VH-VL binders against TATA-box-binding protein (tbp). Designs and how they scored, part 9

Target 1, 182 residues: TATA-box-binding protein (tbp), of Cenarchaeum symbiosum (o74045)
Amino acid sequence: MLDPRTRPRVVNVVSTSDLVQRVSAKKMAAMPCCMYDEAVYGGRCGYIKTPGMQGRVTVFISGKMISVGARSVRASFGQLHEARLHLVRNGAAGDCKIRPVVRNIVATVDAGRNVPIDRISSRMPGAVYDPGSFPGMILKGLDSCSFLVFASGKMVIAGAKSPDELRRSSFDLLTRLNNAGA

## First folded at step 17 (VH-VL)

Design z84 (from z80 with heavy chain T31N Y32F)
Fold by ESMFold2, fold request of step 19:
Structure z84 (fold): chain C 182 residues (1-182), chain A 121 residues (1-121), chain B 111 residues (1-111)
Amino acid sequence: as target 1 above (182 residues)
Amino acid sequence: EVQLVESGGGLVKPGGSLRLSCAASGFTFSNFWMHWVRQAPGKGLEWVGMIIPIFGYTKYNEKFKSRFTISLDNSKNTLYLQMGSLRAEDTAVYYCARYDYSGSTYYFDHWGQGTTVTVSS
Amino acid sequence: DIVMTQSPDSLAVSLGERATISCKASQSVDYEGRSYMNWYQQKPGQPPKLLIYAASDLESGIPARFSGSGSGTDFTLTISSLEPEDFATYYCQQSHRYPYTFGQGTKLEIK
């Protein structure tokens, strides 16, 4: 029996925001902690990673930004705010305010033991398991979440848009696995 | 408002190829499973296949023998169905459909208007 | 593959009267006390529209005159008092096992 209250470990948070202005490609190419290469995506974006970031921020010439690699919502939003500040301080964008939005939370759960996914997938409706193509079982979850479950007992939850959704989805996953004979 | 708009249908000769598009709006594309379903003239509905965008995984009705390929273009929020080696029996209206989980069961909660493919000499 | 068989293929019913459509699966579509069975309505020139999921749960915005019942292999869609907009083709669909399959359809006509 798995403990449905096992806490998922957040591995990645994707969040976005919009500067609502174009960003100078010339300034991004010249500023520190920023990689900009016209050969990458046709010069549509640059990548900012300052010392305080767990991950990085993609900045599009349009002013749209994507934060990836942070391990919490707070850190993900912090990366967007830091990227805005960095762009403004280096003259690549005018002063502005942003409103970050969470787009995806990815987390892991570890059962600490093997899980018989071949037997479970043959019983559980909607389970997708084709080990010749992919070693994990794939399940659709609540609130637009999806799950990977591996025979080792390692699991991935993707698609959550808040910590509350993640928690409910994790409980749902583990409960469904228990009911299927995990 | 959730919207799905198919396009790319038309008249094609047997043995030909065609790519259908499904433009999605009003929802986070990567957090849903997306399906293609077809309907031959005057007939019922037939499941074609699906994609799990967040993992890039596809699954097909074995009937199609890999003649069809489902793919994504995230920059355009668009789903594709590439159809090859077309046969007269592939003549149908093709729908894209959004798949969801209620907390207990699964269903298609949103469908596009469909795009018509006619395979004829 | 799970074969879904609807009865009848068509029926004619007067406005204000009750219509009943049956769907039989070639094997059980139940799991853990739930039926993986959905019903869709389709009008000519339109896509299918979800009416009922989990055999008996109404989709948001669907009128209460629609109801579903049954379990295992035998399912029923009931329209308690026919309205003009209810004349359409109805499909059952199982979501228990891939490939997902649909019934052949039941055309509901004005008598």
Scores: ipSAE 0.751, ipTM 0.878, lowest interface PAE 0.9, mean pLDDT 91
Fold by OpenDDE, look of step 18:
Structure z84 (fold): chain C 182 residues (1-182), chain A 121 residues (1-121), chain B 111 residues (1-111)
Amino acid sequence: as target 1 above (182 residues)
Amino acid sequence: EVQLVESGGGLVKPGGSLRLSCAASGFTFSNFWMHWVRQAPGKGLEWVGMIIPIFGYTKYNEKFKSRFTISLDNSKNTLYLQMGSLRAEDTAVYYCARYDYSGSTYYFDHWGQGTTVTVSS
Amino acid sequence: DIVMTQSPDSLAVSLGERATISCKASQSVDYEGRSYMNWYQQKPGQPPKLLIYAASDLESGIPARFSGSGSGTDFTLTISSLEPEDFATYYCQQSHRYPYTFGQGTKLEIK
């Protein structure tokens, strides 16, 4: 039996924010922390990465920003704020406030033992398992979440928009697996 | 407001190909599983297949697996159904439908208005 | 594949009267005390509309005159008192196993 209280480990948070203004490509390109190449992505965006960031922030000329690679919501939002600060300080954008929004949390759950997905998948309604095309069993979860379960006991939870949603989904997943005889 | 709008239907000859589109608004495909369901004239509903965007996985009714392909353009929030080797019996209204889980069961809670495909010589 | 069979194929009922539609699955669609059975309503020129899920749970916005019952292989959709807008075709659908399948439909007509 799996422990439904097993804590999911966040591996990636995707969050977005809008500067609500156009960003100077020229100024952004001149920033030491920015990777901007007009030949890449049609010159529509640059990437900001500082030593303090776990991941990176993609900044579009439109003012849209996407944070990826952070392992917590706090860190993800921090990346967006830091990116904004650098843009403003370097004159690439005017002073502004941003409102970060979580778009996706990806987490892993380790059962610590093998999960017989070949056996339980046939018992679980809605389960998708075709080892010939994909090695994991896929389940739809509550809210925006989807689950990927491997025979090794490694699991992926994707689509959560909050830590609470993630926790609920993890509990749901493990409970469903137990009910199926995992 | 959640909206699904299918397009791309039309008249095609047997053996021909056609690509249907389903444009979504009010939600993002990446958060949902999306299905295609068709309905022949005066007949019932037939499940065609689905896509799980977040994992890039597709599943098909075995009946259509060799001829139909489901794909997604996230940048456009648009779902596609590529149909090949079309037959007269493929004549139908094709619906895209959003799939959800209540904690109790799975269901299709939103459907597009459908797009009509007519295969005729 | 799970075959869904509805009965009758068509039903004529008067306004204000009770309508009952049956759906039988070729195998049980129950799992862990839940029925993976849904009911949809379809009017001409429109897509299906979800009415009932999990055999008996009423979808938000659906009038209370609609109800679902049953378990295992036998399910029933009931409309307690028919309104003019209720005359349509109704489909049961199982979400227990792929491929998902629908009943052949029951056309509810005004008597």
Scores: ipSAE 0.860, ipTM 0.942, lowest interface PAE 0.5, mean pLDDT 95
Fold by ESMFold2, look of step 18:
Structure z84 (fold): chain C 182 residues (1-182), chain A 121 residues (1-121), chain B 111 residues (1-111)
Amino acid sequence: as target 1 above (182 residues)
Amino acid sequence: EVQLVESGGGLVKPGGSLRLSCAASGFTFSNFWMHWVRQAPGKGLEWVGMIIPIFGYTKYNEKFKSRFTISLDNSKNTLYLQMGSLRAEDTAVYYCARYDYSGSTYYFDHWGQGTTVTVSS
Amino acid sequence: DIVMTQSPDSLAVSLGERATISCKASQSVDYEGRSYMNWYQQKPGQPPKLLIYAASDLESGIPARFSGSGSGTDFTLTISSLEPEDFATYYCQQSHRYPYTFGQGTKLEIK
């Protein structure tokens, strides 16, 4: 029996925000902790990575920003706020407020044992399992979530928009697997 | 408001190729599983295949697997159906459809208006 | 593949009357007490529209005159009192096993 309350471990959060203004390419090129090169991506964006960031923030000339690589929503939003502050303090953008939005949370669950996905997939409607093409079983979850389940007992939950949605989806996944004979 | 708009249909000769597009608005493809379903003139509905955008995984009705490829461009919120080695029996209206899970079953909750592919001569 | 067979192929019914459409699956589409069976309505020149999922659950915004019943292999769509907008083709669809399959359709016409 899998424990449906097993806490998923967040491995990546993608979040976005908009400065609602253009960002100076010249200032980004001169900023510390910012990689900007007009020869790369047509000069459309720069990348901010300060020493404290788990991931990085992509900043588009349009003012759009994407945070990737953080391992929590708090850290992902923190990266966007840090990038905004860095841009403003270096004159690349005017003072502003941002409204970060979570786009995707990816988390893992480890059962700590093998899971009989051959047998489970044959029982569960809607399970996608073609081992000759891909070794994992794929399931659609509630809301924005989708699942990968491997025979090793390692699982991936992707598409969640909040920690609450992630936990509900994890509980749903593990309950469905138990009902199917995991 | 959720909308799906197919395009790229037209007249092609047997053995030809065609790429269909499905543009989404009111939602993001990466949040859902997306399917292609077709309907030959005067006939019923036939499932073509699907893509799971967040994993980039595709699955096809075995009838079409070797001739059709489903792909997407997340930045444009657009689904594609690349059709090759077309046959007269591929003449149909092609729909893209959004697939969802209620917690107990699966269904197609939104459909595009369709794009017509005619394979003749 | 699970074959979905509808009956009748067409049905002529007067406004305000009851219409009943049957769908039979070649094998059970049930799992864990739930039927993986949906009903769609399609009007000429339009895409299908979801009416009912899980055999009997009415989709949001669908009028209460539509109802579904059945389990296992035998399913029924009922329209209790036909209105002009209900004249269309109706399809059952199983979501139990790939490839997903649809019934051949039942055309509901004004008598």
Scores: ipSAE 0.753, ipTM 0.876, lowest interface PAE 0.9, mean pLDDT 91
Fold by ESMFold2, last read:
Structure z84 (fold): chain C 182 residues (1-182), chain A 121 residues (1-121), chain B 111 residues (1-111)
Amino acid sequence: as target 1 above (182 residues)
Amino acid sequence: EVQLVESGGGLVKPGGSLRLSCAASGFTFSNFWMHWVRQAPGKGLEWVGMIIPIFGYTKYNEKFKSRFTISLDNSKNTLYLQMGSLRAEDTAVYYCARYDYSGSTYYFDHWGQGTTVTVSS
Amino acid sequence: DIVMTQSPDSLAVSLGERATISCKASQSVDYEGRSYMNWYQQKPGQPPKLLIYAASDLESGIPARFSGSGSGTDFTLTISSLEPEDFATYYCQQSHRYPYTFGQGTKLEIK
């Protein structure tokens, strides 16, 4: 039987913020740790990756920013703050404050054993499992969450907006799998 | 305020094709599963298929799988139904519907106003 | 496919009276103590609107005169005291197995 309190491992957090100003394309093209090419994506954005970032930050000329690839909310927000500082330090944006917002948390859970998703999907209502098309079973979860469950016992939780939502969603997933014979 | 607005319906000849759109506002598609449901004139509701936006996965009522394709454009928050090899029997109002899980069961909590497809010569 | 059969096809009821609509599934739509059964209301020229999910749970904002009951294969929608705005067609729908299926509809007319 799976332990419903098993902690999910966060593998990606997407967060956003807004500088509320245009960002200089010319300055981004000249900045260290920034990839900007007018021929790529119509010159609409650049990518900042400093040595300390787990992931990267996409910076749009409009001033919108997207942080991806961090493994915690704190690290994801840290990437946005570092990107802001980098832009200001290099004159690509004026000094400003940002208010980061979590958009998506992706986490994994490992059962540590095989899970009989063939049998589970035949029992569990609403389960989506078409192994000729995709090897995993797909379930809708609470709130914004959706689940992938693989025969290996690896599971993915996507769509959570907070650590609390992720924990509730993980508990829900594991409880439903136990009830279905995992 | 959650809104779903379908468009792209019209008159098409048998064997023709048509792309329907469903523009969403007040929510992000990746947070939900999205479905297409149709209703022939004076008749009941028939499930067409769905997309799971966060994973890009589609599932269809088997009778439509080879003729219909569901896709989305996250940048426009818009769902599409590409319809091909249309028949007179495909004449219907087509709805997009938002699908959710209560912690207990599944249901369609919001529907668009629909767009009408008429297949005739 | 799970076939959903509603009865009656059409029903005329006086204002203030009770209306009862039945829905029968060709196989059980229960799992783990839950019924994967929903009810929708559709007024002329409008899309369907969710009334009840899980057979008996009232959706937010739906008047208390609507209620649902049943389990397994047999389900009932009841309107305890009919109001003029209840003139509509009602559909049951199972969410137990794909493809999701709807009943044929019951047209409720105010006598």
Scores: ipSAE 0.789, ipTM 0.895, lowest interface PAE 0.8, mean pLDDT 91

Design z84 (from z80 with heavy chain T31N Y32F)
Fold by OpenDDE, last read:
Structure z84 (fold): chain C 182 residues (1-182), chain A 121 residues (1-121), chain B 111 residues (1-111)
Amino acid sequence: as target 1 above (182 residues)
Amino acid sequence: EVQLVESGGGLVKPGGSLRLSCAASGFTFSNFWMHWVRQAPGKGLEWVGMIIPIFGYTKYNEKFKSRFTISLDNSKNTLYLQMGSLRAEDTAVYYCARYDYSGSTYYFDHWGQGTTVTVSS
Amino acid sequence: DIVMTQSPDSLAVSLGERATISCKASQSVDYEGRSYMNWYQQKPGQPPKLLIYAASDLESGIPARFSGSGSGTDFTLTISSLEPEDFATYYCQQSHRYPYTFGQGTKLEIK
């Protein structure tokens, strides 16, 4: 029996925010914490990375920003705010407020033992499993979540928009696996 | 408002190819599993295949696996159905449909208006 | 593949009357006490519209006069009192196993 209350471990949070203004490519390129090359991606974006960031923030010339690589929502939003701060301080953008939004939370759950996906996939309605194509069983979860279950017992939960959604989805996944005889 | 709009249908010769598009608004494909379902004139509904955008995985009706390819462009929030080696029996209205999970079962909760494909010599 | 068979192929019913459509699956579409059966309504020139999911759960926005029942291999869609806008073709669909399959449809006509 799997413990449905097992806490999923967040491995990546994708969040976005809009500066609602164009960013100066010239100023952005001059920022020490920014990687910008006009020859890369048509000069449409730069990447901001500071020692305090777990991941990075992609900044588009349009003012749109994407944070990746953070392992919590808090850290993800922090990256966006930090990126904004650097842009403003360096004159690449004008002073502004941002409103970060979580777009995707990727988390892992470990059963701590093998999961017989070969056996249970044939029982679970909607399960997608083709070992010749992909070694994991795929399930649709609540809301925007999807699940990937490997025979090793490693599982991936992707698509959650909040920690609460993630917890609900993890509970759902583990419950469904138990019901299937995992 | 959730909206799906198919396009790309038309008249094509047997053996030809055609790419259908499904443009989504009100939501992003990355958050959902998307399916193609077709309906021959005066007939019922036939499942074609699906894509799981977040994992980049596709699954097809075995009937179409060798001729049809489903893909998506996240930047355009557009789903595609590439059809090859078209046959007269492929004549149908092609629908894109959004797939969802209630916590117990699965269903198609949103459908596009469909795009008509006519394969004729 | 799971074959879905509806009956009748067509049904003529008067306004205000009860309509009943049957759907039979070639094998059970139940799992853990739930039925993976959906019902859709389709009008000419329009796409299918979800009415019922999980055999008996009413989709949001669908009038209460629509109901679904059944389990295992036998399912029923019921319209308690027909309204003019209810005359259409109805399809059952199983989501238990790939490939997903639909019934051949039942055309509900005004008597």
Scores: ipSAE 0.856, ipTM 0.948, lowest interface PAE 0.6, mean pLDDT 95
Fold by ESMFold2, last read:
Structure z84 (fold): chain C 182 residues (1-182), chain A 121 residues (1-121), chain B 111 residues (1-111)
Amino acid sequence: as target 1 above (182 residues)
Amino acid sequence: EVQLVESGGGLVKPGGSLRLSCAASGFTFSNFWMHWVRQAPGKGLEWVGMIIPIFGYTKYNEKFKSRFTISLDNSKNTLYLQMGSLRAEDTAVYYCARYDYSGSTYYFDHWGQGTTVTVSS
Amino acid sequence: DIVMTQSPDSLAVSLGERATISCKASQSVDYEGRSYMNWYQQKPGQPPKLLIYAASDLESGIPARFSGSGSGTDFTLTISSLEPEDFATYYCQQSHRYPYTFGQGTKLEIK
């Protein structure tokens, strides 16, 4: 039986924030650690990656920002705050306050052994499994979460909006797999 | 408030094609599983297919034999049903429906108003 | 495919009276003590609306006069005291196996 309390490992967090102001394209083009090319994405955004970022922050001319590639909510929010500071220091935006919001947490769980997903999917209602089309079993989870489960025992949880949602969804997934004979 | 609004229905000759749209408000499509369900005039409901947006996975009722394609445009928060090689039997009201999981079972918790497709002549 | 068969096809009932609609699945829709069976209401010119999930659980905002019962292959929707807004067509639906299937519908009319 799988341990439903197994902690998922976060592999990506997407978060957003809004500067509530327009951002200077000319200033972004001139500032360090920022890639802005008018030919890329119609000049609608720049990309900030400072030395401490695991991922990067996309900054739109509208003032909207998207943080990707961080492996924790803290790091994802940290990227947004660092991008804001970088823009302000280089005159691309006026001083402002942001309220970051988590949009998606992706995490993995590893059973440490093979999981008989062919047998499990035949028993479990609502399971989506067609190995000729996709090698994993797909399940709908609680809230905004969805699951991939592979025969290797590797699993993916996507769509969580908070660490608490992620924990509940992981517990739900592993409990459902156990009940199905994992 | 969750709202689903279908559009793009109309009159089409047999063998023709049509793309239906389902615009969502009050939620983001990528956070849910989305389905298409149809209802022929004076008849019951028939499941057409679904998309799992976060993984880009689609599944169809085999009855439609690859004539229909479900897709999603996240930038417009809009679900599409592309229908080709249309037949008289495809005449129906087409609904988009949001699919959810209670922690025990599955159901369609929100439906759009439907858009009518008529295949004739 | 799991075939869902409703009975009756139509039913005429007076306001304030009880209505009972049955639904039979061609195979069990149960798993681990839960029935993967839903009921929807559809008024003329409107989309379906979820009433009941898991055979007997009322959706939020649905009046207590609606109830569902049954398990396995045999299910019942009951409206204990009909109100004017209850005249509609009712569909059962299984969510046990793809493709999801619906009953043919039961039209409930004012007698």
Scores: ipSAE 0.777, ipTM 0.888, lowest interface PAE 0.9, mean pLDDT 91
Fold by OpenDDE, fold request of step 19:
Structure z84 (fold): chain C 182 residues (1-182), chain A 121 residues (1-121), chain B 111 residues (1-111)
Amino acid sequence: as target 1 above (182 residues)
Amino acid sequence: EVQLVESGGGLVKPGGSLRLSCAASGFTFSNFWMHWVRQAPGKGLEWVGMIIPIFGYTKYNEKFKSRFTISLDNSKNTLYLQMGSLRAEDTAVYYCARYDYSGSTYYFDHWGQGTTVTVSS
Amino acid sequence: DIVMTQSPDSLAVSLGERATISCKASQSVDYEGRSYMNWYQQKPGQPPKLLIYAASDLESGIPARFSGSGSGTDFTLTISSLEPEDFATYYCQQSHRYPYTFGQGTKLEIK
């Protein structure tokens, strides 16, 4: 049996925030921590990456920001605040406050052994498994979560919007797998 | 408030193609599985297919797999159903429906108003 | 595919009376003590509306006069006391296996 209490490992957090103002593309492009190419995405966005960031922040000219690559909510929010700070200090944006929001948490769970998805998928209602088109079994989880289960026992949990939701979903997934005879 | 609005229906000749749209508000497709269901005039409901946005996976009724394609534009929060090689029997109202899991079952908790497709020579 | 068969195809009932609609699945739609069966209501020119899920759980906002029962292959939708707005077509639907399938519908008419 799988331990339903197994802690999922967060591998990516997507969070967003709005500067509620237009960002100067020219000023943003001049920032040493920013990669901006006018030919990319129609010149609508730049990427901010500093050594302190685990991932990066995409900044749109509209003032919308997206943080990716962080491995915790705290780090994700930190990236957004850091991006804001750089934008303001370099005159690309005016002083403002942001309110980060978690949009998606991606986590992994390892069963530590093979999971017979070919067998259990035919038993689990709603399971989607077509080895000819996709390598893993897909399940819909609680709230906004979806699950991807590989035969190797590696599992992905995506769509959670909070650590609590992630924990509930992980517990649900592992419980359902046990019930299916995994 | 959750809302789904289909569009793109119309009159098309046999063998033609048509793309239907489903625009969502009050939620983002990224967080849900979305399905297409159709209903021929005076008939019951028929499942067409679905998309799992977060994994980019689609599943179809075998009846439509070779002719229909489901896709998403996340930037527009819009779901699409591309139909090809249309036949008279494809005449129907096409619904997009939001799919969810309660921990007990799966169901369609929100539906669009539907868009009508008429295939006729 | 799982075939869903409703009975009757049409039903005439008076206001205030009880209405009962049956749905039979060609194979069991149960799993781990739960039934993957839903009921929808559809009125002319409108999309289906979820009434009951998991065979017997009432969707939020649906009046208590609606109830679902059954397990395995045999299910029933009951309206204890019909109101004018209840005259519509009702569909059962299984969410046990793809492709998801619906019953042919039961039209509930006023007597």
Scores: ipSAE 0.852, ipTM 0.946, lowest interface PAE 0.6, mean pLDDT 95
Fold by OpenDDE, fold request of step 19:
Structure z84 (fold): chain C 182 residues (1-182), chain A 121 residues (1-121), chain B 111 residues (1-111)
Amino acid sequence: as target 1 above (182 residues)
Amino acid sequence: EVQLVESGGGLVKPGGSLRLSCAASGFTFSNFWMHWVRQAPGKGLEWVGMIIPIFGYTKYNEKFKSRFTISLDNSKNTLYLQMGSLRAEDTAVYYCARYDYSGSTYYFDHWGQGTTVTVSS
Amino acid sequence: DIVMTQSPDSLAVSLGERATISCKASQSVDYEGRSYMNWYQQKPGQPPKLLIYAASDLESGIPARFSGSGSGTDFTLTISSLEPEDFATYYCQQSHRYPYTFGQGTKLEIK
């Protein structure tokens, strides 16, 4: 029996924000924390990475920013704010306020034991399992979430837009697995 | 407002190919599973297949697996159905449908207007 | 595959009267006390429209005169008092096993 209250571990948060202004490619390229190559993606974006960031921020010359690699919403938003700060300080962008938005939370749950997905998948309505094409069982969750369950007991929850949604989805997944005889 | 708009239908010869599109507005495909369902003239509904955007996984009705391919362009928020080796019996209105889970069951809560494919000599 | 069979194929009913449509599955579509059965309405030239899910749950925006009942293999869609806009074709659909399958449809006509 799986504990439905097992806390999922966030492994990646994707968040976005818009500077609502064009970013100077020249100034951005000159930033020591920025990787920018005009030959890459037609020079439409650069990557900002600082030692304080868990991941990185992609900055488009349009002013749109994408944060990836953070392991919490707070860290993800922090990356966007930090990227903005560097852009402004280096004159690549004008002073502005940003409004970060969570786009996707990816988390893992470990059952700590094997899960007989070959057996339970045939019992669970909506379960998608084809070991010949993909080794994991896929389930649709509530809200924006989808689940990936491996025989090893490793599970992935993707699509959550908030920590609350993630928790609800994790509970739902584990409950459904228990009902299926996992 | 959620909206799905299919396009790409038309007249095609047997053995030909055709790609249908489904453009979504009011939501992003990445948050949902998307399906294709077709309806032959004067007939019922037939499930074709689906895509799980977040994982890039597709599942097909075995009837169509060898000839049809479902894909997604996230940048355009557009779903595709690539059809090959078309047959007369593939003549139908093709719908894209949004799939969701209530905690009790799975259902198609939104459908496009459909696009008509006619396979004829 | 799970075969869904509706009855009747067509039904003529007067305005204000009760309409009942049956759907039978070739095998049970129940799981953990829930029925993976949906009902859709389709009018000519239009796509299907979700009416009922989980056999008896009314979709948001659907009038209360629509109701669903049943479990296992036998399900029923009921329209308590027909309105002019209710004359259409109705389909049941199972979401229990892939491939998902639909009933052949029941055309509800004005008497």
Scores: ipSAE 0.852, ipTM 0.944, lowest interface PAE 0.6, mean pLDDT 95

